# VH-VL binders against q0aze0, part 308

Target 1, 268 residues: q0aze0
Amino acid sequence: MKIILVNNRFKENTEKKAQEIAGQLSALNVEVIIDNGLDEPYAGTVDFIMVLGGDGTMLRAARRYGQRAIPVLGVNMGTVGFLSNIEINELAEYLPLILREEYSLEARMMLEVAVFQQQSLLTRVFCLNELLLRSNSPRMLSFALEISGQKLEPYRGDGLIVSTTTGSTAYSLSAGGPIADPQLDAFIVTPVASHIINKRPLVVSPEREISLHLLEEREAIIGIDGQIKMDFGAENRVLIKRAPHPLLMVNLKAKPFFTSIDRSLQRQ

## First folded at step 14 (VH-VL)

Design AA69 (framework fv_bermekimab)
Fold by ESMFold2-Fast, scan of step 14:
Structure AA69 (fold): chain C 268 residues (1-268), chain A 123 residues (1-123), chain B 107 residues (1-107)
Amino acid sequence: as target 1 above (268 residues)
Amino acid sequence: QVQLVESGGGVVQPGRSLRLSCTASGFTFSSYGVHWVRQAPGKGLEWVAAISYEGSNKYYAESVKGRFTISRDNSKNILFLQMDSLRLEDTAVYYCAKDRIYYSKSFYGMDVWGQGTLVTFSS
Amino acid sequence: DIQMTQSPSSVSASVGDRVTITCRASQGINSWLAWYQQKPGKAPKLLIYAASSLQSGVPSRFSGSGSGSDFTLTISSLQPEDFATYYCQQDNYRPLTFGGGTKVEHK
């Protein structure tokens, strides 16, 4: 068995804990690769990915490894979140189940985002939560939204979010989007401060292809999972589709989604 | 630099066939949808057909549906219009035109046009 | 098919005049309308797309407005090179359809 431990080198106590866990796994004849976010993703074959941290670390792991169809376990290090399954102080209890491959998997769809400059591919990235297009100046944007070859009315406003169902509780929620059961596969398209007061979020088939481009020269940015940011102008076009593989999230214990959402909403 | 050049027009008799070509240069032809638009002498513009950038989706005006076939060869940067069962009302200058937006499955305006090729009929 | 009706079919104008051309769609096309200029013996030239967006290189005296079914092209101060025929064209529905054209001619 080969396991990747994903952590953040600069978070308090995370590198020490990763080394501790790596030692425990090595004593059980498990080969361990540590990914602290500084190097390129490990290119070899692995059997399991263990993410030590909060939701942000899981989003990074999903972008790096989510397309490989490898089980990914989120282990929380003390911050409340939606993407972790067990707490770090529970790991010893669940480790035998992990090593015997006695767990269930939950498939979470991901986005494939391709950004073009003129006709050339600038970058292609995968993400778990969302793509955000938004204005980078006081001026509102004017942009085209195309869904599987069908043009909608031009959007005028601060921007747009294209989200997975997993991302429905992230930025899409803050912009007025619906809460979606993450076990459903769908795109959620949520406008950001639209000039038209009744522009509604759309829920569309994950088989749809979504594209965006600006209708006039403006300063805009696209954001991916709140972690990647890039400039977006009138020469750019972004194409969004369902990623080839879902993220395979490990379930070692029941995590009640609706109870977690209710608690989170009461804090806002 | 960026240009479209039509060829293949000429004098034809009703019921015959004719194939028009449009050669593209100065841009990445395979990234854009392209159109055929015609204009009868002294009349207005009429959209005839379009083909998606990858070639899988083809669209026709009702007046030519079943008689005309649009196709493209992205390796040679050429657009074609095969015109079968030609009628007197097909008399026109035929323009090819590039759509504005790359890798789109829709249409956003025609920003580059060829000079046109004339299709006429004899008795 | 979407019927595009342009008014007027022709307009006589002098250099410096404000010229307004109207285009009406038989049903709602959102803002998916383009305007083209055509000079005799030449191919059309795109002026405006998405009802109000000015194509690169087109002078600012040209402007477009409207949404839904009613659209307007305005030339704020007509220049000698603007005597031409103007066409609207919808790209919201297939087949794409053009208006009948408006000829802007010397008074």
Scores: ipSAE 0.780, ipTM 0.894, lowest interface PAE 1.0, mean pLDDT 90

Design AA7 (framework fv_bermekimab)
Fold by ESMFold2-Fast, scan of step 14:
Structure AA7 (fold): chain C 268 residues (1-268), chain A 123 residues (1-123), chain B 107 residues (1-107)
Amino acid sequence: as target 1 above (268 residues)
Amino acid sequence: QVQLVESGGGVVQPGRSLRLSCTASGFTFSSYGVHWVRQAPGKGLEWVAAISYEGSNKYYAESVKGRFTISRDNSKNILFLQMDSLRLEDTAVYYCAKDRIYYEKSFYGMDVWGQGTLVTFSS
Amino acid sequence: DIQMTQSPSSVSASVGDRVTITCRASQGIKSWLAWYQQKPGKAPKLLIYAASSLQSGVPSRFSGSGSGSDFTLTISSLQPEDFATYYCQQDNYRPLTFGGGTKVEHK
């Protein structure tokens, strides 16, 4: 058995905990690869991915490994979130189930994002939550949104979010998008501070292809999962579609989505 | 440096066929949708046909549907219009034009045009 | 098909004049309208796309406005090189359709 431990080296004690867990797994004849985010993703075959941290660490793990169809377990290190399944102090209790492969999997759709500059592919990224197009100046953007070859009315405003259902509780929610059951596959397209009256979020088939480009030169950025940022101008295009594979999330402990939402909304 | 050059126009008889070509240079032809637009002598512009950048989607004006076929060869940077069952009302200068945006499936304005090729009739 | 009606069919103007050309679509086309300039014996040149976006290299005296079904092209101060025929064109629906043209001629 080979397991990747994903952690955030820059957070206090996470490296120490990763080493402790690696030692425990090694004692049980499990080969451990530690991914602290600084190097390229591990290229070899692995059986399981354990993410030690909050939702941010899970988003990084999903971008690096989500397309490999490998079980991914979120282990919470102290930050409340939606993407972890067990707490760090529960790991010893659940470890035998992990090693016996005695767990269920929940599939979560991902986005495939391709960004072009002057017809050349600048980057291709997979993400779990969303792509954000946002103005980077006091001026609002003017941009085209095309869904599977159909042009919508040009958008004028601060930007747009294209989200997975998993991302419905992240930035899309803050911008006025709906809360979606993450077991559904759909794109949620949510405007950011649109100047157009009654511009509503759209929920569209995950088989749709979405493209965006600026109609006027403006200072804008593309954001992916709140962690990757890049400049976006009139010479850029972005193409978004469903990623080939969903992220396979491990369920060891019942974590009902609607109960989690109730708790989160009650706190806010 | 960016240009489109039409060829293949000439004098034909009604009912015959003719194939127009448009050769592109100075840009990545395979990234853009392209159009055929015609203009009869002393008349206005009439959109004829268009083809998506990858070649999978083709669109025609009602007046030419079933008679004209648009196609492209991205390896040679060339656009074609096969014109069958030609009629006197097809007399026009035929322009090819590049769409403004790359890698979109729809059309967003025609920013580069060729100089046109004339199709006319002997009888 | 979407019918595009331009008005007027011709306009007589002098250098320095403000010229306004209108275009009406038979159905709503959102903001998906382009404007072209054509001089005798030459290919058309794109001036405006998406109803109001100025094409690179086109002088700022040209401007477009409107959405839905009614659109205008304005030349704020006509120059000698602006005497030409102007066409609107919708790209919201297929087939794409052009207006009949408006000839801007010397007074």
Scores: ipSAE 0.780, ipTM 0.902, lowest interface PAE 0.9, mean pLDDT 90

Design AA70 (framework fv_bermekimab)
Fold by ESMFold2-Fast, scan of step 14:
Structure AA70 (fold): chain C 268 residues (1-268), chain A 123 residues (1-123), chain B 107 residues (1-107)
Amino acid sequence: as target 1 above (268 residues)
Amino acid sequence: QVQLVESGGGVVQPGRSLRLSCTASGFTFSSYGVHWVRQAPGKGLEWVAAISYEGSNKYYAESVKGRFTISRDNSKNILFLQMDSLRLEDTAVYYCAKDRIYYSKSFYGMDVWGQGTLVTFSS
Amino acid sequence: DIQMTQSPSSVSASVGDRVTITCRASQGIKTWLAWYQQKPGKAPKLLIYAASSLQSGVPSRFSGSGSGSDFTLTISSLQPEDFATYYCQQDNYRPLTFGGGTKVEHK
């Protein structure tokens, strides 16, 4: 059995904890690869991915490994979040279940994001939460939104978010998007500070293809899962579609989604 | 650098067929939707047909529907218009034109045009 | 089909004049309208797309405005090279449709 331990190099004592867990797994004849974000993703085959950290670490793991159809377990290291299943102090209790493959899997859709410069592919990224297009200056953007070949009224404002249902509780929620059951597959398209007052969030079939390009040269950026940023100009275009594989999240312990969001909303 | 060149126009008899070609160079032809637009002598512009960048979606003006067929060969950078059952009303200069936006399933304006090829009739 | 009605059919103008051309769609086309310039014996040239976006390389004296059904092309100070026929074209609905054209003539 081969396991990747994904940790956040910027969190206190995470490297020490990762080494402790790797030692425990090695004692049980499990081969361990540690991914702390410094190097390229591990290229070999693995049986399981264990993410030590909060939601941000899970988003990075999903981008690096989510398309490999490998079980991914979120282990909380003290950070509140939606994407972890067990706490670090519970790991020893659940480890026998992991090794016997006695757990259920929850499929979470992902986005495939392709960014072009002119007609040349600049990058292709898979993400779990969202793509954000936003102005990088005080001036509003003017941009085209195309859904499966249909042009909408041009958008004028600070930007747009294209989100998965998992991402509905992330940046899309802050921008006024709906809360979506992550068991549903859908794209959520949420405007950011639209100048057109009647622009509503859209809930769209995950089989649709979404594309964006600027209608006027402006300083803009695209953001992916709040972690990747790149400049976006009038010569650029982004194409978004459903990723070929969902992220397979390990469920060892009941964590009801609606109870979690209800608690979060009470805290505001 | 970027150019479109039409060919295949000429004098034809009513009821006959004619095939127009448009050869693209200086850009990635397979990334863009392309159009046929015609202009009768002394008249305005009339959109005739368009084909998506991958070739799967084809669109026609009502006046040519069922008589004209648009197609493309992305390996050779060539756009075609097969014109069947030609009528005197089809007399025009035929332009091919590239759409502005790559990898789009819609149309956003025609930024590059060929010089046109003339289709006329004789008895 | 969407009918595009362009007015006037022709306009006489002198260098330095402000020229305004209008285009009306038979139903709402949002802002999905382009403007083209055509000189005798030449192919059309794209000036403006999405009602108000200036095509790269086109002089700033050209501007477009409008939304829904009513659109305007303005040439703020006519130059000798601007004597031509101008066409509006909608790309919101298929089939795509052109206006009848406006000829900008000297005199």
Scores: ipSAE 0.776, ipTM 0.894, lowest interface PAE 1.0, mean pLDDT 90

Design AA71 (framework fv_bermekimab)
Fold by ESMFold2-Fast, scan of step 14:
Structure AA71 (fold): chain C 268 residues (1-268), chain A 123 residues (1-123), chain B 107 residues (1-107)
Amino acid sequence: as target 1 above (268 residues)
Amino acid sequence: QVQLVESGGGVVQPGRSLRLSCTASGFTFSSYGVHWVRQAPGKGLEWVAAISYEGSNKYYAESVKGRFTISRDNSKNILFLQMDSLRLEDTAVYYCAKDRIYYSKSFYGMDVWGQGTLVTFSS
Amino acid sequence: DIQMTQSPSSVSASVGDRVTITCRASQGIKNWLAWYQQKPGKAPKLLIYAASSLQSGVPSRFSGSGSGSDFTLTISSLQPEDFATYYCQQDNYRPLTFGGGTKVEHK
């Protein structure tokens, strides 16, 4: 068995704990590759991905490895979040189940985001939560939203979020989007501070292709999962569609989505 | 530099066929939707047809539907308009035009135009 | 088909004048309207797209406004090179349709 252990090197306790767990797994004849976020993603074959940290670490793991159809387990290190399944102090209890492959998988859709500069592909990334287009100046944006070849009324405001259902509880929620069951596959399109009265969030089929471009010269930013940030101007275009493969999230412990929402609402 | 050049116009007889070509240079032709727009002598502009960047979606004005066929060869950077069952009312300068936005299945304005090619009929 | 009606069909103006051209769609086209300038014997030139967005290289004296069915192109201070025919064009519905044109000529 080969396992990638993903951690956040910038958290002091997480780095030490990752080394400890790697030693424990090695003692059980498991090959461990540590991904602390600083190096290129591991290119070899692996059987399992264990993510040590909060939602941010899981988002990075999903972006790096989510398209490889490998089971991914979120192990919470004491932070509040939606993407972990077990707590770090429960790992020893569940480790035998992991090694015997005795767990269920939950498929979570991902976005494929292609950002172009002029006609050339600048970057193609996969993400679990959302693509954000936002103004990077006091001026509001004017931009076009196209869904599967159909042009909507132009948007005017601070920006737009294109989210998965998993991302419905992330930035889309903060911008007024609906809470969606992550077992549903859909894109959620949520305006950010729209100055047009009836610009409501849209819930559309995950088979749709969504594209965005600016209608006026403005300073704007594209954000992906709150972790990647890129300048976006009138010569840029972004294309968004369902990623070829969902993220396969390991479920060792029943953690109903609605229980997570209830806990989140109770934390001030 | 970005350029479109039409060719294939000429003098035809009613009921005959003619194929117009538009050669693109200076931009990535395969990334953009392209249009045919015509203008009869002394008259206004009339949109004729358009084709999406990948060639899958084709659109026509009602006056030419069933008679004209738009196509493209992205490997050669050429747009075509096959004109069948030509009528006197088809007399016009035919322009090809590039759409503003790349990799779109819709249209957002025509920012680059060719010089036009004249299609006319003998009396 | 969406009918695009321009008014006036022609306007006589002098250099320095404010010129206003109106375009009306037979039904709502959102903001999906472009304006073109055409000089005799030349291909059209894009001036405005999405009703109010100025095309790169086009002088700021040109502006577009409107939404839905009623649209306006304004030239704030007419210059000698602006004597031409102007066309609106909708791209919200297929087939795409042009207005009949407005000729801006010397007074």
Scores: ipSAE 0.773, ipTM 0.898, lowest interface PAE 1.1, mean pLDDT 90

Design AA72 (framework fv_bermekimab)
Fold by ESMFold2-Fast, scan of step 14:
Structure AA72 (fold): chain C 268 residues (1-268), chain A 123 residues (1-123), chain B 107 residues (1-107)
Amino acid sequence: as target 1 above (268 residues)
Amino acid sequence: QVQLVESGGGVVQPGRSLRLSCTASGFTFSSYGVHWVRQAPGKGLEWVAAISYEGSNKYYAESVKGRFTISRDNSKNILFLQMDSLRLEDTAVYYCAKDRIYYSKSFYGMDVWGQGTLVTFSS
Amino acid sequence: DIQMTQSPSSVSASVGDRVTITCRASQGIKHWLAWYQQKPGKAPKLLIYAASSLQSGVPSRFSGSGSGSDFTLTISSLQPEDFATYYCQQDNYRPLTFGGGTKVEHK
């Protein structure tokens, strides 16, 4: 059995705990690859991915490994989020179940984001939560939103979010988007500070293709899962579609979505 | 140098067929939708047809529907317009034009145009 | 089909004049209108797209405005090279349709 152990390089207690867990797994004849974010993603075959940290670490793991159809377990190290399944102090209890492959999987859709410069592909990125297009200056953006070949009224404002259902509780929620059951597959398109007061979020089939480009020269950025940032100008175009594979999240312990949402909303 | 060059125009008899070509250079032809636009002598512009960048979606003006066929060969960077059952009212300079936006299934303005090729009729 | 009506059909103007050309769509086309300039014997040149966005390399004296059904192209201070025929074109609906053109001529 080969396991990738993903941790946050900037969280010292997580790094030490990762080394400790790697030692425990090695003692059980499990091969461990540690991914602390410094190197390229591990290219070899892997049976399981264990993510040590919060939602941010899970988002990074999903971008790096989510398209490989490998089980991914979120193990919480501190602040509780939406993407972890068990707590670190529960790991020893659940480890035998992991090694025997006695768990269920929940599929979570991902976005495929392709950013072009003129007609050339600049980058292709997969993400679990969302793509954000936003102004990088005090000026509002003017941009075209196209859904499966159909042009909407141009958007004028600070930006736009294209979110998965998993991402409905992240930036999209803060921008006024709906809360979506993550077991549903859909794109949620949420405007950011639109000049038009009645510009509403859209819920769109995951089979649709969404594209964005600027209608006038402005400084803008593309943000992915709140972690990757890229410049976006009038010569750029972004194409968004459902990723070929969902992220396979490990369920060892029941965590009812609606109970978690109810708790989270109380914190606002 | 971004360029479109039309060819294949000439003198034709009513009811006959003619095939126009438009050769693209200086840009990635396969990434852009392309159009045929015509202009009769002394008259205004009339949009004729367009084809999506991958070639699967084709659109026609009502006046040419059923008579003209648009196609493209992305490996050779060539756009075609097959014109069947030609009428005197098809007399025009035919321009090919590139759409502004790449990898789009819609149209956002035509930023590069060829010099045009004349289609006219003999007596 | 969407019908595009331009007015006037022609306008006589002098260098330095403000020239205004109007385009009306037979139904709403949002902001999806382009303006083109054509000189005799030449292919058209794109000036404005999405009703008000200036094409790269086009002088700032050209501006577009409007949305829905009524659109305007303005040349703030006409230059000698601006004597030409101007066309509006909608790309909201297929088939795409052009206006009849407005000739800007001397005098």
Scores: ipSAE 0.761, ipTM 0.893, lowest interface PAE 1.1, mean pLDDT 90

Design AA73 (framework fv_bermekimab)
Fold by ESMFold2-Fast, scan of step 14:
Structure AA73 (fold): chain C 268 residues (1-268), chain A 123 residues (1-123), chain B 107 residues (1-107)
Amino acid sequence: as target 1 above (268 residues)
Amino acid sequence: QVQLVESGGGVVQPGRSLRLSCTASGFTFSSYGVHWVRQAPGKGLEWVAAISYEGSNKYYAESVKGRFTISRDNSKNILFLQMDSLRLEDTAVYYCAKDRIYYSKSFYGMDVWGQGTLVTFSS
Amino acid sequence: DIQMTQSPSSVSASVGDRVTITCRASQGIKDWLAWYQQKPGKAPKLLIYAASSLQSGVPSRFSGSGSGSDFTLTISSLQPEDFATYYCQQDNYRPLTFGGGTKVEHK
């Protein structure tokens, strides 16, 4: 069995805990690859991915490995989040189940984001939560939103979020988007500070293709899962569609989504 | 230099056929939708047809539907308009035009135009 | 088909004048309207797209406004090279349709 252990090198004591867990797994004849985010993703075949940390670490793991159809387990190391399934102090109890492959999987849709410049592909990335287009200056953006070949009214405002249902509780929520059951597949399109009062979030079939481009030269950025940032100008175009594979999240114990969201919202 | 050059216009008799060509250079032709727009002598502009960048979607004005066929050859950077069953009302300068936005399934304005080719009729 | 009505059909103006041309769609087209300039014997030139976005290289004296069904092209201070025919064109619905044109001529 080969396991990738994903951690955040810059978080206090996470490297030490990752090394301890790697030692425990190696003692059980499990081959461990540690991914602390600094190098390219491991290119070999693996059987399981264990993410040690909060939601941010899970988002990085999903971008790096989510399209490989490999089980991914979120292990919480302190901060309450939506993407972990067990606590670090429960790992020893659940490890035999992991090694025997005695768990269920929950599929979470991902976005495929392709960014072009002058008709040439600049980058293609996958993400679990969202793409954010936003203004990088005091001036509002003017941009076109196209859904499966149909032009909507031009948007004027600070930006737009195209989110998965998993991402409904991230930036989309902060911008006024709906809370969605992450077991549903859909795009959620949420305006950011639109000047038009009746611009509402849209819930769109995941089979549709979404594209964005600026109608005027403005300083703008594209953000992906709050972790990747790119300049975006009038010569750029972004195409968004459902990624070929969902992220396969490991369920070892029940974690009721709606109970979790209620607790999280009370803390805001 | 980004340009479109039309050819194939000329003098025809009613009921005959004519094929127009438009050669593109200076941009990635295969990435853009392209249009045919005509203008009768002393009259305004009339949109005739358009074809998507990959060639699978074709659109026509009602006045030419069933008589005209738009096509493209992306390997040669050429747009075509096959005009069958020509009528006196088809007398016009025919322009080809490039759409502004690449890899789009819609249209956002025509930013590059050819010089036009005249189609007219003899008695 | 969406009918695009331009007014006036012609306007006489002098260099330095403010010129306004209007375009009315028979049905709502959102902001999906372009404006073109055509000089005699020449191909049209795109001035404005998406109702109000200025095409690169076009002088700032040209501006577009409007939304839905009523649109305006404004030339703030007419220059000698601006005497031409101007066309609006909608791209919200297929078939695409042009207005009848407005000729801006010498007074």
Scores: ipSAE 0.761, ipTM 0.891, lowest interface PAE 1.2, mean pLDDT 90

Design AA74 (framework fv_bermekimab)
Fold by ESMFold2-Fast, scan of step 14:
Structure AA74 (fold): chain C 268 residues (1-268), chain A 123 residues (1-123), chain B 107 residues (1-107)
Amino acid sequence: as target 1 above (268 residues)
Amino acid sequence: QVQLVESGGGVVQPGRSLRLSCTASGFTFSSYGVHWVRQAPGKGLEWVAAISYEGSNKYYAESVKGRFTISRDNSKNILFLQMDSLRLEDTAVYYCAKDRIYYSKSFYGMDVWGQGTLVTFSS
Amino acid sequence: DIQMTQSPSSVSASVGDRVTITCRASQGIKYWLAWYQQKPGKAPKLLIYAASSLQSGVPSRFSGSGSGSDFTLTISSLQPEDFATYYCQQDNYRPLTFGGGTKVEHK
């Protein structure tokens, strides 16, 4: 068995814990690859991915490894979150189940985001939560939203979010989008501070392709999962579709989504 | 340097066929939808047909549907209009035009135009 | 098919005049209207797209406005090179359709 152990390079406690866990796994004849985010993703074949940290570390792991159809387990390191399944203190208890492959998998859709400059591909990235288009100046954006070849009325405002159902509780929620059951596959399209008073979030089929481009030159950025930022101008275009593979999340312990949401809302 | 050049126009007899070509240069032809637009002598512009960037979606004006066929060869940067069962009412300068937005299956305005090729009829 | 009606069909104007051309769609086309300029013997040139967005390289004296079914092209101070025929064109529905044109002539 070969396991990738993903940790947060900027969190001291997590690095120490990763080394301790790697030692325990090695003692059980498990080969361990540590990914602290500093190097390129491990290119070889692995059987399992263990993520030590919060939701941010899980989002990075999903971008790096989510398309490989490998089980991914989120292990919480002392922060509340939506993407972890067990707490670090419970790992020893559940480790035998992991090694015997006695767990269920929950599939979570991902976005495939292709960013172009002119007609040339600049980058293709996969993400678990969302793509955000937003103004990078006090000026309002004017942009076109196209869904599977259909032009909607131009959007005028601060921006737009294209989210997975998993991302419904992230930036989309803050912008007025609905809370969605992550078991559903759908795109959620949420406007950010629209100049048009009745512009509503849209929930659309994951089989559709979504594209965005600016209708006039403005300073704008594209944000992916709140972690990657790129400049976006009138010569740019972004194409969004459902990624070929969902993220396969390991379920060792019942963690009801709606109970987690309820607790989060109470803390507001 | 971005350019479209039409060819294939000329004098034709009613009921016959003619094929127009439009050669693109200075941009990535395969990334853009392209159009045929005609203008009869002394008259206004009339949209004739369009084809998506990958070639799978084709659209026609009702006046030419069933008689004209639009196609493209992305490897050679050429757009075609096959005109069958030609009528006197098809007399016009035929322009090819590039759509503004790449990798779109919709249309956002025609920003680059050729100089046109004339189709006329003899008695 | 969507009918695009331009008015007036012609207008006589002098250099320095403000010229207004209107375009009416037979049903709502949202903001999806373009304006073109055509000089005698030349191909059309795109001036405005998405009702109000100025094409790169087009002088700022040209502006577009409107939404739904009623649209306007304005030339704030007519220059000698602006004497031409102007066309609106909708791209909300297929087939795409042009207006009949408005000829801007010398007084």
Scores: ipSAE 0.751, ipTM 0.881, lowest interface PAE 1.3, mean pLDDT 90

